# VHH binders against p49116: the designs that were tried, part 31

Target 1, 238 residues: p49116
Amino acid sequence: EGPLLSDTHVTFKLTMPSPMPEYLNVHYICESASRLLFLSMHWARSIPAFQALGQDCNTSLVRACWNELFTLGLAQCAQVMSLSTILAAIVNHLQNSIQEDKLSGDRIKQVMEHIWKLQEFCNSMAKLDIDGYEYAYLKAIVLFSPDHPGLTSTSQIEKFQEKAQMELQDYVQKTYSEDTYRLARILVRLPALRLMSSNITEELFFTGLIGNVSIDSIIPYILKMETAEYNGQITGAS

## First folded at step 15 (VHH)

Design n1
Fold by OpenDDE, fold request of step 21:
Structure n1 (fold): chain B 238 residues (1-238), chain A 119 residues (1-119)
Amino acid sequence: as target 1 above (238 residues)
Amino acid sequence: QLQLVESGGGLVQAGGSLRLSCTASGNDYAMGWFRQGPGKEREFVASISRSSSYTYYADSVKGRFTISRDNAKNTLYLQMNSLKSEDTAVYYCAADQYGRYRSPNYDYWGKGTRVTVSS
């Protein structure tokens, strides 16, 4: 069998909404996040192994790991997104809610900690200088995780995950041969993704755009989204 | 498309120092320096990761050259000390779009700047 990922899966180009407003409003943040989400989902969709699992299994996998994929996407696209600025803006918007006593103290703490974890994770990835290939493999490892309950085709999922891991190992060994521990250094970052709350992520990045609709509910539609529609979203033409 | 422009080349005496600069139209790249001497093939000199956390040097320049970058200025540098006649070459900056400081294939190249080391 051929490789799990090809060079086409390494490319991960996020186009930000234009123009950037002077003040990063909720709409801009949500639009940016949505584009990243769409890009991440369509990236997954472009993997032949993912397609081979079937629509139901694919949907279940994405539902289980979208937050982790999204977070890896944030890290990967942190520069183009100006993620620190976005997160700061999110905090500022939350301040309004705080002032209006719309959030409990515990919730505020929880949300702020989540933001901190996101920033820290992205910073750590930046310091490691994770490259596009490594990100692709990491995303694949996260995508093809058998750890989630209720999944079908678990054996196939495990196989694909192992393949992703092996390819990553080979890549790192070949590309960064002088750094014997790079693979381990990269892989030990993955547990941090499991600390991220999907609910909080959804609230921070998507509430202004999807309203009462959950990411979980729209995932099937995103996965079925037409290329033209997606391109329109990216270019802002639609 | 990334644009790279080298500068800082010139004539220098053996044992002297020179600092090269490469201005990039972006900063989200792993970057490196290459050189091509008279009648020689282009060879790797040094590379640096996006965050500068990682650097790599050719054995021939290790201990004498220092690669660095200023992402705020979108500029790559090569500090060359203890220059030798063998260092005479056109120096090129290059960038890898995937962020590989050990890139097997750099995507973007500058036009080069000439360094001449006289005896």
Scores: ipSAE 0.884, ipTM 0.948, lowest interface PAE 0.4, mean pLDDT 93
Fold by ESMFold2, fold request of step 18:
Structure n1 (fold): chain B 238 residues (1-238), chain A 119 residues (1-119)
Amino acid sequence: as target 1 above (238 residues)
Amino acid sequence: QLQLVESGGGLVQAGGSLRLSCTASGNDYAMGWFRQGPGKEREFVASISRSSSYTYYADSVKGRFTISRDNAKNTLYLQMNSLKSEDTAVYYCAADQYGRYRSPNYDYWGKGTRVTVSS
């Protein structure tokens, strides 16, 4: 029928907490990550195709893909967030955890490998200069993924994903007509998102202020929030 | 709101060179140069992606002009060599908020810097 995404779904403006602390700390990292998470959930909820699937399906989809959406958000906002500086601060915290014997050597290795994969993904996206329209369509492709276990309405989800893929193809061909292989280069980056662990993402970005909460458990509440409440969480307005 | 300030324009003899600069208040943008000659519509000159991995040039300037950027200084450059009278124009710096180095519509514009090529 009509387009899956409109131009209003392309805007993705992350505002960092201010003022910047003298030393990056867990509080600043958690607040920054929380703003990105809420921005990502607000974006997903604003899509008419997502709304049409119904609340139970919405919750199942977001539970399945929130980490991929968050990771795309990290790549898109890496410069605004100074992500490399945040990751360096996290590595320092991990080194302190080793000295305090708070984390096993196997866990540290696992987390460091995840940080490497995340940095590699973000660098590859930056080198391709993925634009805001392309990010919006990539996010739609990962949001409407029919192959996650336990989903219902799989046929309709698959149709929405196909539509996102076709709209991305049309966009890339119109905008970057001189670059025949751009779509292929972009799409081959997506499988890396499935290698990202939601548990490790929670450990890296959502400890401290949240305490002992899982993102999976709060998703139904985030999706039911009023638009004004979203804007408050995204900007930290209170 | 992104602010763009061009500099480096002036009078130059045909065959000469000029380097234009555009100082920006941020660097997370795809950027480009446009120009408007006397009595003509504004036209695309060159563009560059956020990372500088991609550049694109109008056919009329290929081989003579080079676009570049220094993200540490938030500065965009246009090196113009082998200048011709046809290059006489006001040159504008532009930025695309969505990071499209082939943008159909740029969101932010400078006030321009005038280049006059004398024979």
Scores: ipSAE 0.742, ipTM 0.893, lowest interface PAE 0.8, mean pLDDT 88
Fold by OpenDDE, look of step 15:
Order: structure tokens, then sequence, then C-alpha cells
Structure n1 (fold): chain B 238 residues (1-238), chain A 119 residues (1-119)
């Protein structure tokens, strides 16, 4: 069998909505997030191993890990997204909700902690200077996680995850041969992804655009969306 | 397309110092310095990661050269100390789009700046 990932899977270019508003509004944030989500899912879809799992299995897989994939995407695209500015804007919008007494104190704390965790994770990844190849493999490792409940073909998923891990190891060893512990430093960041709530992420980034529709419910549609249709939507929305 | 413009080259005496600069049209890249001496192939000099967390040097320049960057200014630097005649070369700035400070093939290149070390 060939490699799990090819060079075509390394490119991960997010195009931001244009024009950028003077003030980052909820719509801009949601649109940006949606583009990242679509890009992430279509990236997954582009992997032959992902396709080999079948539609039901691969859909379930994405449902289970979309938050982690999205978060890795945020980290990877933090610069182009001006993520810090986006997060600050989100906080500002939340302050309005707070003033309106729409959220409990506990919920506010939870949401703020989540934002902090997101920022911290992205900062940590930036500090590690994770490159595009490493991100691709990390996303693959996260994608092909067999430990989510309700998955079928867990043995196959595990094999793909192992393959991703091995390829990452080989890549890091080859590219950063002088840094013997780079692989470990990279992999140890993955548990932080599991500390992040998909529900809070959804609320922060998608509530303004999707409304009451869950990311979980739209994932099958995104995965079935044609690339041309996706590109058309992106260009048409601008 | 990323644009890279080197500056700071010139004539310097052996044992002297020189600081090269490379102005980039962006800062989201791993950056590196290369050089090409007379009759020689282009060779790696130093590289630095996007956040400056990691640097790498060719053995021939270790301890003498320091690579650094100012992302706010979109500028890459190469401080060259204890210069030798062997350091005479055209120095090129390069960038890797994937953020690899150990890039096997950089994507963007400057036009170079000439450094001449006289004995």
Amino acid sequence: as target 1 above (238 residues)
Amino acid sequence: QLQLVESGGGLVQAGGSLRLSCTASGNDYAMGWFRQGPGKEREFVASISRSSSYTYYADSVKGRFTISRDNAKNTLYLQMNSLKSEDTAVYYCAADQYGRYRSPNYDYWGKGTRVTVSS
C-alpha cells in the first residue's frame, strides 16, 4: 500500500472572506469559520483511506473529530485568519450577551476558559513552529482515531492512524534530524484537543450563521458537496 | 507571491563583522540564508523558524553567524562575525511556504547581496 498522505494533502490554504469589515462582526467570524470547516472536511475527504472506509463510517468519523480538526485548522491558519483578533471580537460579542444577562456566571466562565484553551493551544502550536506536513499528519492522526464511541471498522481506522503516525515519524526524523524529541513534543499536544468542547466551539464560531442547526447535522452534506460547488459558494459569497 | 529583498552586503576585512537584512513582503514563512561563492555551488548558511523558536546553522558558520528575525518588520537578519575570506559570496534570502526551517527546497528567493571579505 502507498502512503496515507501525499504532497497534495499538505497544502491547506484558507481564503478569508472579502472584504474584511471594519469591525469583525458575527457574520464575518461565522463565514471564516465555515470556510475553515469546509476546507478541513474536504481535506479529509481527499484522503483515499478516508474514502475507503465508506460513507457511513467516514461520516461518523468526521462527526466524532470535527472539533479537533477544526481546532488544528485554527492553529494552522491562525496568521491568515488573524485568530487573536477574531477571538477578541468573539469575547466582545459575548460581553454583550453578558450585559443582557443571557448567560449564567458558570457558563460565562466555561466559555471564557474555552477561548483561553483555544488561544493557548494555538500559541503552543505556533511556538513549536508546526509545519504544513506535520499539520497534515496530525490531522490524519486525529481523523483516524479509533477510540470514539459508535465507530465501525475500528481496526481499519486504527491501521490508518498508525500509518499516519509512522509517516509523521519518518518525516520528522528526516526533516528535523537534529531534534530528536520533536516528534514527542508535537504528539504531546494532541491531548489538549480532547479538552475542548465541540458544543462551545460550535456556539462561538457558528451560531450566528447556522442558527439552530448543529455541525453534526450538516457534516454529511458538507462531505457530499462538490469541490466546484464549494469553490462557487466561497467565490459567490464574496 | 512573496518578495524578498536582501541588503547589507559589502566589503569587509577578515575578522570583521557585517549584518545582512532581508525584507519580506510577509512574515508567515520559515526563512533561511544561503550563499554562493565564486565557482561554488549555492550552500545553506542558516535558517530560522516562523516564531524564531528554532534556528539551524551550517557547520562552517556555527559560532560566528547569528540568524534572527523581526516579524513586526518582516525582516530577516544575519549577523556575521569573525568573517573569513571563505565567507565571500552572494548571500540569498529564502522562504519556505510550509514553515519548514529545515526545508529541502525553499519556494521563494531574493536576488542576493554580495559580501566580499578581504584578507
Scores: ipSAE 0.861, ipTM 0.936, lowest interface PAE 0.5, mean pLDDT 92
Fold by ESMFold2, fold request of step 21:
Structure n1 (fold): chain B 238 residues (1-238), chain A 119 residues (1-119)
Amino acid sequence: as target 1 above (238 residues)
Amino acid sequence: QLQLVESGGGLVQAGGSLRLSCTASGNDYAMGWFRQGPGKEREFVASISRSSSYTYYADSVKGRFTISRDNAKNTLYLQMNSLKSEDTAVYYCAADQYGRYRSPNYDYWGKGTRVTVSS
């Protein structure tokens, strides 16, 4: 019927804790990541098509894709977050853990490879200069993925994903009409998101989360929050 | 709110060169230059993406003007060579908050810098 996304869904403003500490610590990294997570969940929940699928389907979709949405958010906000500085601080912390014999060599290799993949993904998105409209549609394509196991209403989810793909195509053709291959170059970046590990993302960015509770477990709570509570979590001011 | 301040305008003879600068209060924007000649509507001159990977030029300035940016200094540049009388205009710096290097409209504008190309 109407468009999947409106202009209100394109705005994606992350506010960082200020000032940035001289030496980054787990608290700053976790607060920054939490703000991005809540901003991403608030964004998803505000989409009428998402609302139309119902609470159980909403929870299943977000559980399946939260890491992909979070990773797109990292790429979109990489400059505002100083993500390269955050990742360097994490690498230094891991190197200290090696010195103190606190991690196995295999685990350290696995985590370092993930950091490299994340940095490469974010750099590739920056080099393409993905704009705010394109990010909004890419996030919608990821959100409305019918491929995840255990989903209900997959036919409707697929229709919404096709609509997001069509709107992205129309947008790119209208806005960047001189660049015939832009859509293809953008879309071939998406499969890398499925290679990102949610458990490693939690370790890298959410170590300070209370109760050692996985993000997957808190998704139903986050989706039920009132708008005022979201605003407090996104800004950290309250 | 983003603040944009142009500088580098002045009087130059036809065939000469001039470089405009635009200092911004931030750098996470796609940016462009526009101009408005005497009795004319404002027109697009050039644009550049956030990373500088993509640039776009109006046909009237291709080969003569070069847009560039230095994100460490929050500064946008327009190098203008082989200037003609028709290039006489107030030049405006503009920014797109959504990062579109082919933006249909820009969200932030400077107050402009005057360029006069004599005979």
Scores: ipSAE 0.731, ipTM 0.888, lowest interface PAE 0.9, mean pLDDT 88
Fold by OpenDDE, fold request of step 21:
Structure n1 (fold): chain B 238 residues (1-238), chain A 119 residues (1-119)
Amino acid sequence: as target 1 above (238 residues)
Amino acid sequence: QLQLVESGGGLVQAGGSLRLSCTASGNDYAMGWFRQGPGKEREFVASISRSSSYTYYADSVKGRFTISRDNAKNTLYLQMNSLKSEDTAVYYCAADQYGRYRSPNYDYWGKGTRVTVSS
C-alpha cells in the first residue's frame, strides 16, 4: 500500500490569530489552542490509513489521543505560538481564580503541575531539536495507538503504528546516522504524554470558547469540517 | 521566504583566523555552512541545530572551525582558525525548513562571502 506518511504529512504550519494583543486574554489563548486542535485533527484525517479505519473508529481513536496530539502540536509550534508567554498568561489568570477561592488547594496543585509538565515536555523536545519529519511520525505513532480501551479494528491500528515506527526508524537512521541512539532518545519522550490529563488541558486552553461543551463531544464535528470552514467556525465560537 | 546574508569574508594569511556571519530573517531553522573553492564542487563545512544542541563538521575543518548561532540576533557564525590555502572559497549559509541539522537538502541559501587564504 506504500508508506504510511508522505511528504505532504510533514508540513505542519499553525497560523496564529492576528494581531497578537499586548495582554494575552483568555479569548486569544482559546482561539490559538482551537486552531492548533483543528490543525492536528485535520492532519490526522489527511492520512489515508486513518481514513481507511472508518468514521466510527476514527472518532474513537482521536477521542483517545487528542490530548497527546495537541501536546505534540504545542511542542512543535512552541516558537510560533510563543508558548512560554501563553503559559505564563494562563498562570496569571489562574492566580485570579486562586485569589477568589474558586479552586481547592489540591486542584491548584494539579493544574500547576500540569502546566509545569507541559513546559518541561516542550523544552525537552526543543532541546532534542525534533524535526518536522520526526514530529509527523511521532504523531502517527500516538494516533495509531491500539492500547486505548473501546477501540475497534485494533489489529489494523497496531499495524499502522508499527509502520509509523518503522518509517521513523528508517528516517532517523538515514538522516542522523552518526547519532546511534537518537531514535531511542526520541521515543522515550512519549510516555510523558500519557501522564498529562486531558481534562486539565481542556480547562486551561479551551474553557473560554467551548463553555460546557467537551472536546470529546466536538471531535466528530471537527473531523467532518472542511478546511475552508475552519476560520469561520473559530470566529463564530469566539 | 527566508533571507540569508553572509558577511565577514576577506583576505587572510595562512595560519590566521576569520569569523563569518550569516544574518537570517528568521531563527526557526537548522543552519549550515558550505563552501565552493576554485574549480571545485560545493562542499559541506558545518551545521548546527535550532537550539545549538547539535553540531556537525566536515573532517577537513574539524578542530579548526566552530559553528555557532545567536537566535536572539538571528545570526549564524563560523569561526575559522588555523586557516589554510585549501580553505580558500566562497562560503555560503544555508537553512533547512524542517529543522534537520543533518539536512539532505537545504531550502534557503545566501549569496556567499569570499574567503581568500594567502601563503
Scores: ipSAE 0.883, ipTM 0.948, lowest interface PAE 0.4, mean pLDDT 93

Design n1
Fold by ESMFold2, fold request of step 21:
Structure n1 (fold): chain B 238 residues (1-238), chain A 119 residues (1-119)
Amino acid sequence: as target 1 above (238 residues)
Amino acid sequence: QLQLVESGGGLVQAGGSLRLSCTASGNDYAMGWFRQGPGKEREFVASISRSSSYTYYADSVKGRFTISRDNAKNTLYLQMNSLKSEDTAVYYCAADQYGRYRSPNYDYWGKGTRVTVSS
C-alpha cells in the first residue's frame, strides 16, 4: 500500500576519500568502492518493502543482486568517482601483471572484457542522462528480482518489482512526456547488468579490503549494522 | 552546496543579441534558465541535461535562444538572438541535483542577471 519509494529513497550521495592521492592505489580504490557498497546497502535497507520481507529474505535478495546494485551505483556515481580514471589505472596494473607473469593471460582477457562491458554500460547510462529518480527505480527493479535461484517469498518479491516498474513508468511519462521512447530506452539497459561477474567485481574493487573473503559472506553483517555505523563506513569514519 | 553566478546581462535594442553565462561550482547537474519579467511570475526558459544530450525550450523562445554548457569550465550559457521587448526580465540560472532536465523543482538558484530590451 502506498508508493514503493518516496523522495527520501532518491538521495544517493557518494563522497570520495580525500585527498585524492597523486597515484591511484589499491587502498583508494577499495575505500571508494566500499563507500559505494555501504551506501547501496543502506539505500536498500531503508525501503519499507524490503524491510517487510524479513531478515532471511533480505540477505538472500542482496546476496543475489549486490553486484547489479553496485554496478548501477558505479554508473550513477561515475562522475564523482572519476570512474574512468580508476578503470584506466586498473587496466595499466593488469597489463603490468602480464609482463611480470603474476596472472594468466586467460584471466586477464576475462577481466579486460568485463572492464569494457562495464565502461560501455556506464557510458550508455550517461548518454541517456538517467536521473536520480530513474536510478532509484532501476535499483528497486534489480533488488526485487524474483527469478534468482534459492529465493523464498518470490510472489511478494515479484509484486514489489511490478510496483517498481509501474512507478518508473508513471514517473517517466509525467516527467519526460515529450519523449515517447524514454522508458523503453532505459529498460533495455538492464540485461547488461546480468553479464557482470561478482567475482571480477571483487577482484577489481575489493581485493585490498577483503583479501579472499567474498562480499557474499559479509552481507548478513552489513545488513545488520546500525545507521550510525553505515554513516561511518559511507564517509570512511569509524 | 552548489554556487551559481550569472553574468552577461545588459541593455540591448530589439532584434539584438546577448549571451548569458552561469558559472557553477560543479557540473554534475541538469541545468536551466528561468526569467521573471516585471510584475510576472518566474517562468521556464530552457534546460539542458548533464551530458548536453537533451535540451528543452519554452515555446516563446524556441528558435531564438540556444542553451549550451561547457562542463570543463562548469559554465552554462544562454545565447539569446532576435530579442524582443517581451524578453525583458531578470534571468536566473538553476540546477537540479537529481539530473532531471525536465525538473519540476530546481534545488539551486543564482541571484539573476538583468536583461532589458529596448524598443
Scores: ipSAE 0.729, ipTM 0.886, lowest interface PAE 0.9, mean pLDDT 88
Fold by ESMFold2, fold request of step 18:
Structure n1 (fold): chain B 238 residues (1-238), chain A 119 residues (1-119)
Amino acid sequence: as target 1 above (238 residues)
Amino acid sequence: QLQLVESGGGLVQAGGSLRLSCTASGNDYAMGWFRQGPGKEREFVASISRSSSYTYYADSVKGRFTISRDNAKNTLYLQMNSLKSEDTAVYYCAADQYGRYRSPNYDYWGKGTRVTVSS
């Protein structure tokens, strides 16, 4: 019955805190990342197929994939976020921590390797010029992943993922008919998302969270928020 | 709202060349050129992706026109060579908010710049 996504699910507009400070700080980075996270959760919650799976399944899915959705969001919004500038500021801070002997060389190598992988992923997506429709379908493919442990209704989740894949295929073939291999080039980028560490994402982008609670722990509360509260978090005006 | 301003139109003889420019108030868009000749409907000319990795041309202009962009200057270009009388039209700059370089429906349009190709 009907398409998995409609045009309302393609719109993905991130509004940044204004103005961007001359020197980036933890508060600006955390506010920007929080807006993207809430925008991504609002997007997922609005999908009828997601709603049909029920609240417990919704929570399990988002807990399993939030970092992949967030990473796709970073790639999609990299220009408006000035992501390259944010990552450069983080790298500079890490280098200062070496000079002050605050961190081990092993930890710094781990974090720098993750930053490099994130930059590579975002640059590869930009070079492919992934459009807003393609991002919406890629997010749906990631969201409806049936292979995460602990999921119920895996047969239905798999069917929704197959539907997202079919709709992406139909879209690409219709819109970019001159490029026979576009779908394949897009899909081979997805495995890189599983290599992104949610723990490091939290450290890079969410260090301002009170009590250092994990994003995984707050997902049930984010998904249950009323729409008015949600919009306040997305725009920062609540 | 994205603002698009075309320039560079004018009168040119057949076989000649002309370069159109379009300045934009932003650069996070896939962009294209369209044209509308006298008594004709608006038609697609060329498009370019956000990164410039992909371009697409109408068959009638392939090999003669080149689309390009400079994202640092928020400027789109159309280099038109070997101009023919049928290239006479008002040329419009357009942008797609979803980043589709093969967009079926562009969201923002300039006011146009006139190109006249004389025999």
Scores: ipSAE 0.744, ipTM 0.894, lowest interface PAE 0.9, mean pLDDT 88
Fold by ESMFold2, fold request of step 21:
Structure n1 (fold): chain B 238 residues (1-238), chain A 119 residues (1-119)
Amino acid sequence: as target 1 above (238 residues)
Amino acid sequence: QLQLVESGGGLVQAGGSLRLSCTASGNDYAMGWFRQGPGKEREFVASISRSSSYTYYADSVKGRFTISRDNAKNTLYLQMNSLKSEDTAVYYCAADQYGRYRSPNYDYWGKGTRVTVSS
């Protein structure tokens, strides 16, 4: 009945690990990505509409959409993360792996195409100058996606997604009244998120994790974490 | 805490030109210029998006003023041409933390630089 998001849900501040190493390495990239992941999960959990769906539905939703939320986070934080530098370092690593016969040519092609799609998505969002409110509503739209298989409470999820869409529409019309087509230009960016592979995202950004851990498997534990523990993971403090 | 420092104000004759600068401690913000003339309320002049893809101008300055930015130098500019006595004001640099180039409320403000347009 009230707004889906408040101003507290718009703030999205990523702090990078310090100090930045002379040369980027897998540990710096993984820590940076982990901070973004935990920031994104904390954001999702803080939304009253999300809380209202219940723990089982929360887990199912986040398992289905975490990669889309993470990708929106990459686009939103691309400048503070120096994402272009990170992706260039990953590309150089992949090229070295070809020379040393460590990965198949087909896999490397698949990963390089994914990197290109990610760069194009982030560049398109930057050129549109998507603001913090717009990102918050876009993240809400992908979070409350009712069309994932195996999901319960889909009618309520759909209603929340429609509310996020309506609030984005109202926001864009009020804030950018001179740009009649801004809403449409923003919304047509979303289908690209479904082309992003969670498997490849894990390979690109989370290879430094200890053990063979998939993000999907740890989602229930991340959603149950206490606030102090979240803050430690977001800032990298123990 | 973002810091904004304006410069480039001064005395100029009507019809003349002047360029204001605003140096920022960061560049991940949508930015704008405001002004406050003698006995007047502070008013919007112009704004620019983070990437410079979008600009917006008050009707009173359209066609005469141009806002721009150099993100490598963390600097915002206002090129003011065809200046009129009505443009006499203290000019303020402002930044929006959420990246809205049409911000209803800016979060960070400079201390201002004075522009006087004489006959």
Scores: ipSAE 0.714, ipTM 0.879, lowest interface PAE 0.9, mean pLDDT 88
Fold by OpenDDE, fold request of step 18:
Structure n1 (fold): chain B 238 residues (1-238), chain A 119 residues (1-119)
Amino acid sequence: as target 1 above (238 residues)
Amino acid sequence: QLQLVESGGGLVQAGGSLRLSCTASGNDYAMGWFRQGPGKEREFVASISRSSSYTYYADSVKGRFTISRDNAKNTLYLQMNSLKSEDTAVYYCAADQYGRYRSPNYDYWGKGTRVTVSS
């Protein structure tokens, strides 16, 4: 069997909505997030090993890890997204709700902590200067995580994860041979992803666009979406 | 797509100092300096990561050269101290699109700036 990932899986280019508003409104934030989510899901779909798991397993797998994939995507695309500005805008929007006493103190704390964790994670990844190859492998490791409940074909998933880890190790050893601890330094960041609440992420980034529809419920549709259809959306061709 | 423009080259006496600059049309790249001396192949000089957290130097320039960058100005620098005649070369700025500060293959290159060290 060939490598899990190829050079085609390294490219991860997010196109932001245009034009950028002077004030980052909820719609712009949601659209940006949606594009990243779609890009992440379609990236996963482009992996032959992922395809080999079958539609049902694929859906379950993505449902289990979409938040982690999305978060890695945020980190990877932080600059092009102006993530700090987006997060600041989200906080500003939340301040309005706070002033109107629409949120409980506990909920405010949870949301603010979540935003802090997101920013901290992305900052830490930036500080590590994670490159495109490393991100691709990290996403693969996260995608092929066998430790989520309710998954089928866990043995195969585990094998794919191991393969991703091995390829990452080989890559890091080859590319950054002078830094013998780089692999470990990168991998120890992965646990932080499990601290992120999918529910809070969904509320912060997606509620303005999808309303009461859950990301969980739309994942099958995203995975079935044609790449041409997605590309048309980002280029405004449709 | 990325444009790189080197500057700061010139004539300097042995033992002297010179600072090179490379202006980039973007800052989301790992960057490096290379040089090509007369009759020699292009060789690696130094590299720096996007956040500047990591730097790497060729053994021949360690302790004498310092690579740095200002992302706000989209500018890469090479401070060259204790220059030697063997440092005479055209110096090139390069960028890696994947953010590899130890890139095996840089994607973008400047036109170079000439540094001449006289004995």
Scores: ipSAE 0.884, ipTM 0.948, lowest interface PAE 0.4, mean pLDDT 93
Fold by ESMFold2, look of step 15:
Structure n1 (fold): chain B 238 residues (1-238), chain A 119 residues (1-119)
Amino acid sequence: as target 1 above (238 residues)
Amino acid sequence: QLQLVESGGGLVQAGGSLRLSCTASGNDYAMGWFRQGPGKEREFVASISRSSSYTYYADSVKGRFTISRDNAKNTLYLQMNSLKSEDTAVYYCAADQYGRYRSPNYDYWGKGTRVTVSS
């Protein structure tokens, strides 16, 4: 019964398309987000406990949690992605849509509220200076969530989540022994992830990729990809 | 690859002050200062988180040294006050790629800057 994650699961390096354009466009945002998505799926697939659950359970888990993993990835990679710049560009585009009467006021309000929630989450994670080990365990806690509808093997999934929680506790206690409340402060951030809408995330970050096909529908194909193909998608090399 | 360049070392009288700087090629790292005195192993001095929300100091320097950073300038600082002869060392800037301000093993190191405290 070895550790749930090894040091190889802590490395999470996002490489951005280069160069960053002077004016951000849908293609740059979508490629950047796609690289993060593939990096996140590669990370999840590399975990032995995840591999042990079997193909159908793997697909169900990732379908249920991909947006939460993606959101944690956004927070972890916010600086390298220049996420605040990307979100500002999206807000400007939405303001133009209002001026040109292209979208309903209700939809724009819904999207703006989601952007605010995302900004608040990412800012709170940055202020806590969540480290790469902590992010790896938080992602594992999110991945192995037994509470999603339609999951099989929920008892085993719950055991893996409990193991991730215990390993995070041990890590924080060893590394940040002077900060008695650090574990509690980071764990209370997780419920906010369930408030993030996968539909709106797709609209904000994947418009040029997805169209009428949801990320939910492509997840089985992403999980079957060979390692070399993943690496090509993560870095833009084939 | 992150590059770290220290500056500000020199000769100073006991009781004096000195400010070290470390210019980095990026700022998405937890950072720290270490030192190695003559005939001694390298030892931790101080560290600071990516956002500056958290700092940590070795007991030997607490109250005398202040670590800070300016992320807009990619620069780390160490303000050293009330210097003692025991503070004589080569001071190294270091960075942790995983963002741990209490890192057990830093990934990037500068070449160091010498501080000599005379009587």
Scores: ipSAE 0.745, ipTM 0.893, lowest interface PAE 0.8, mean pLDDT 88

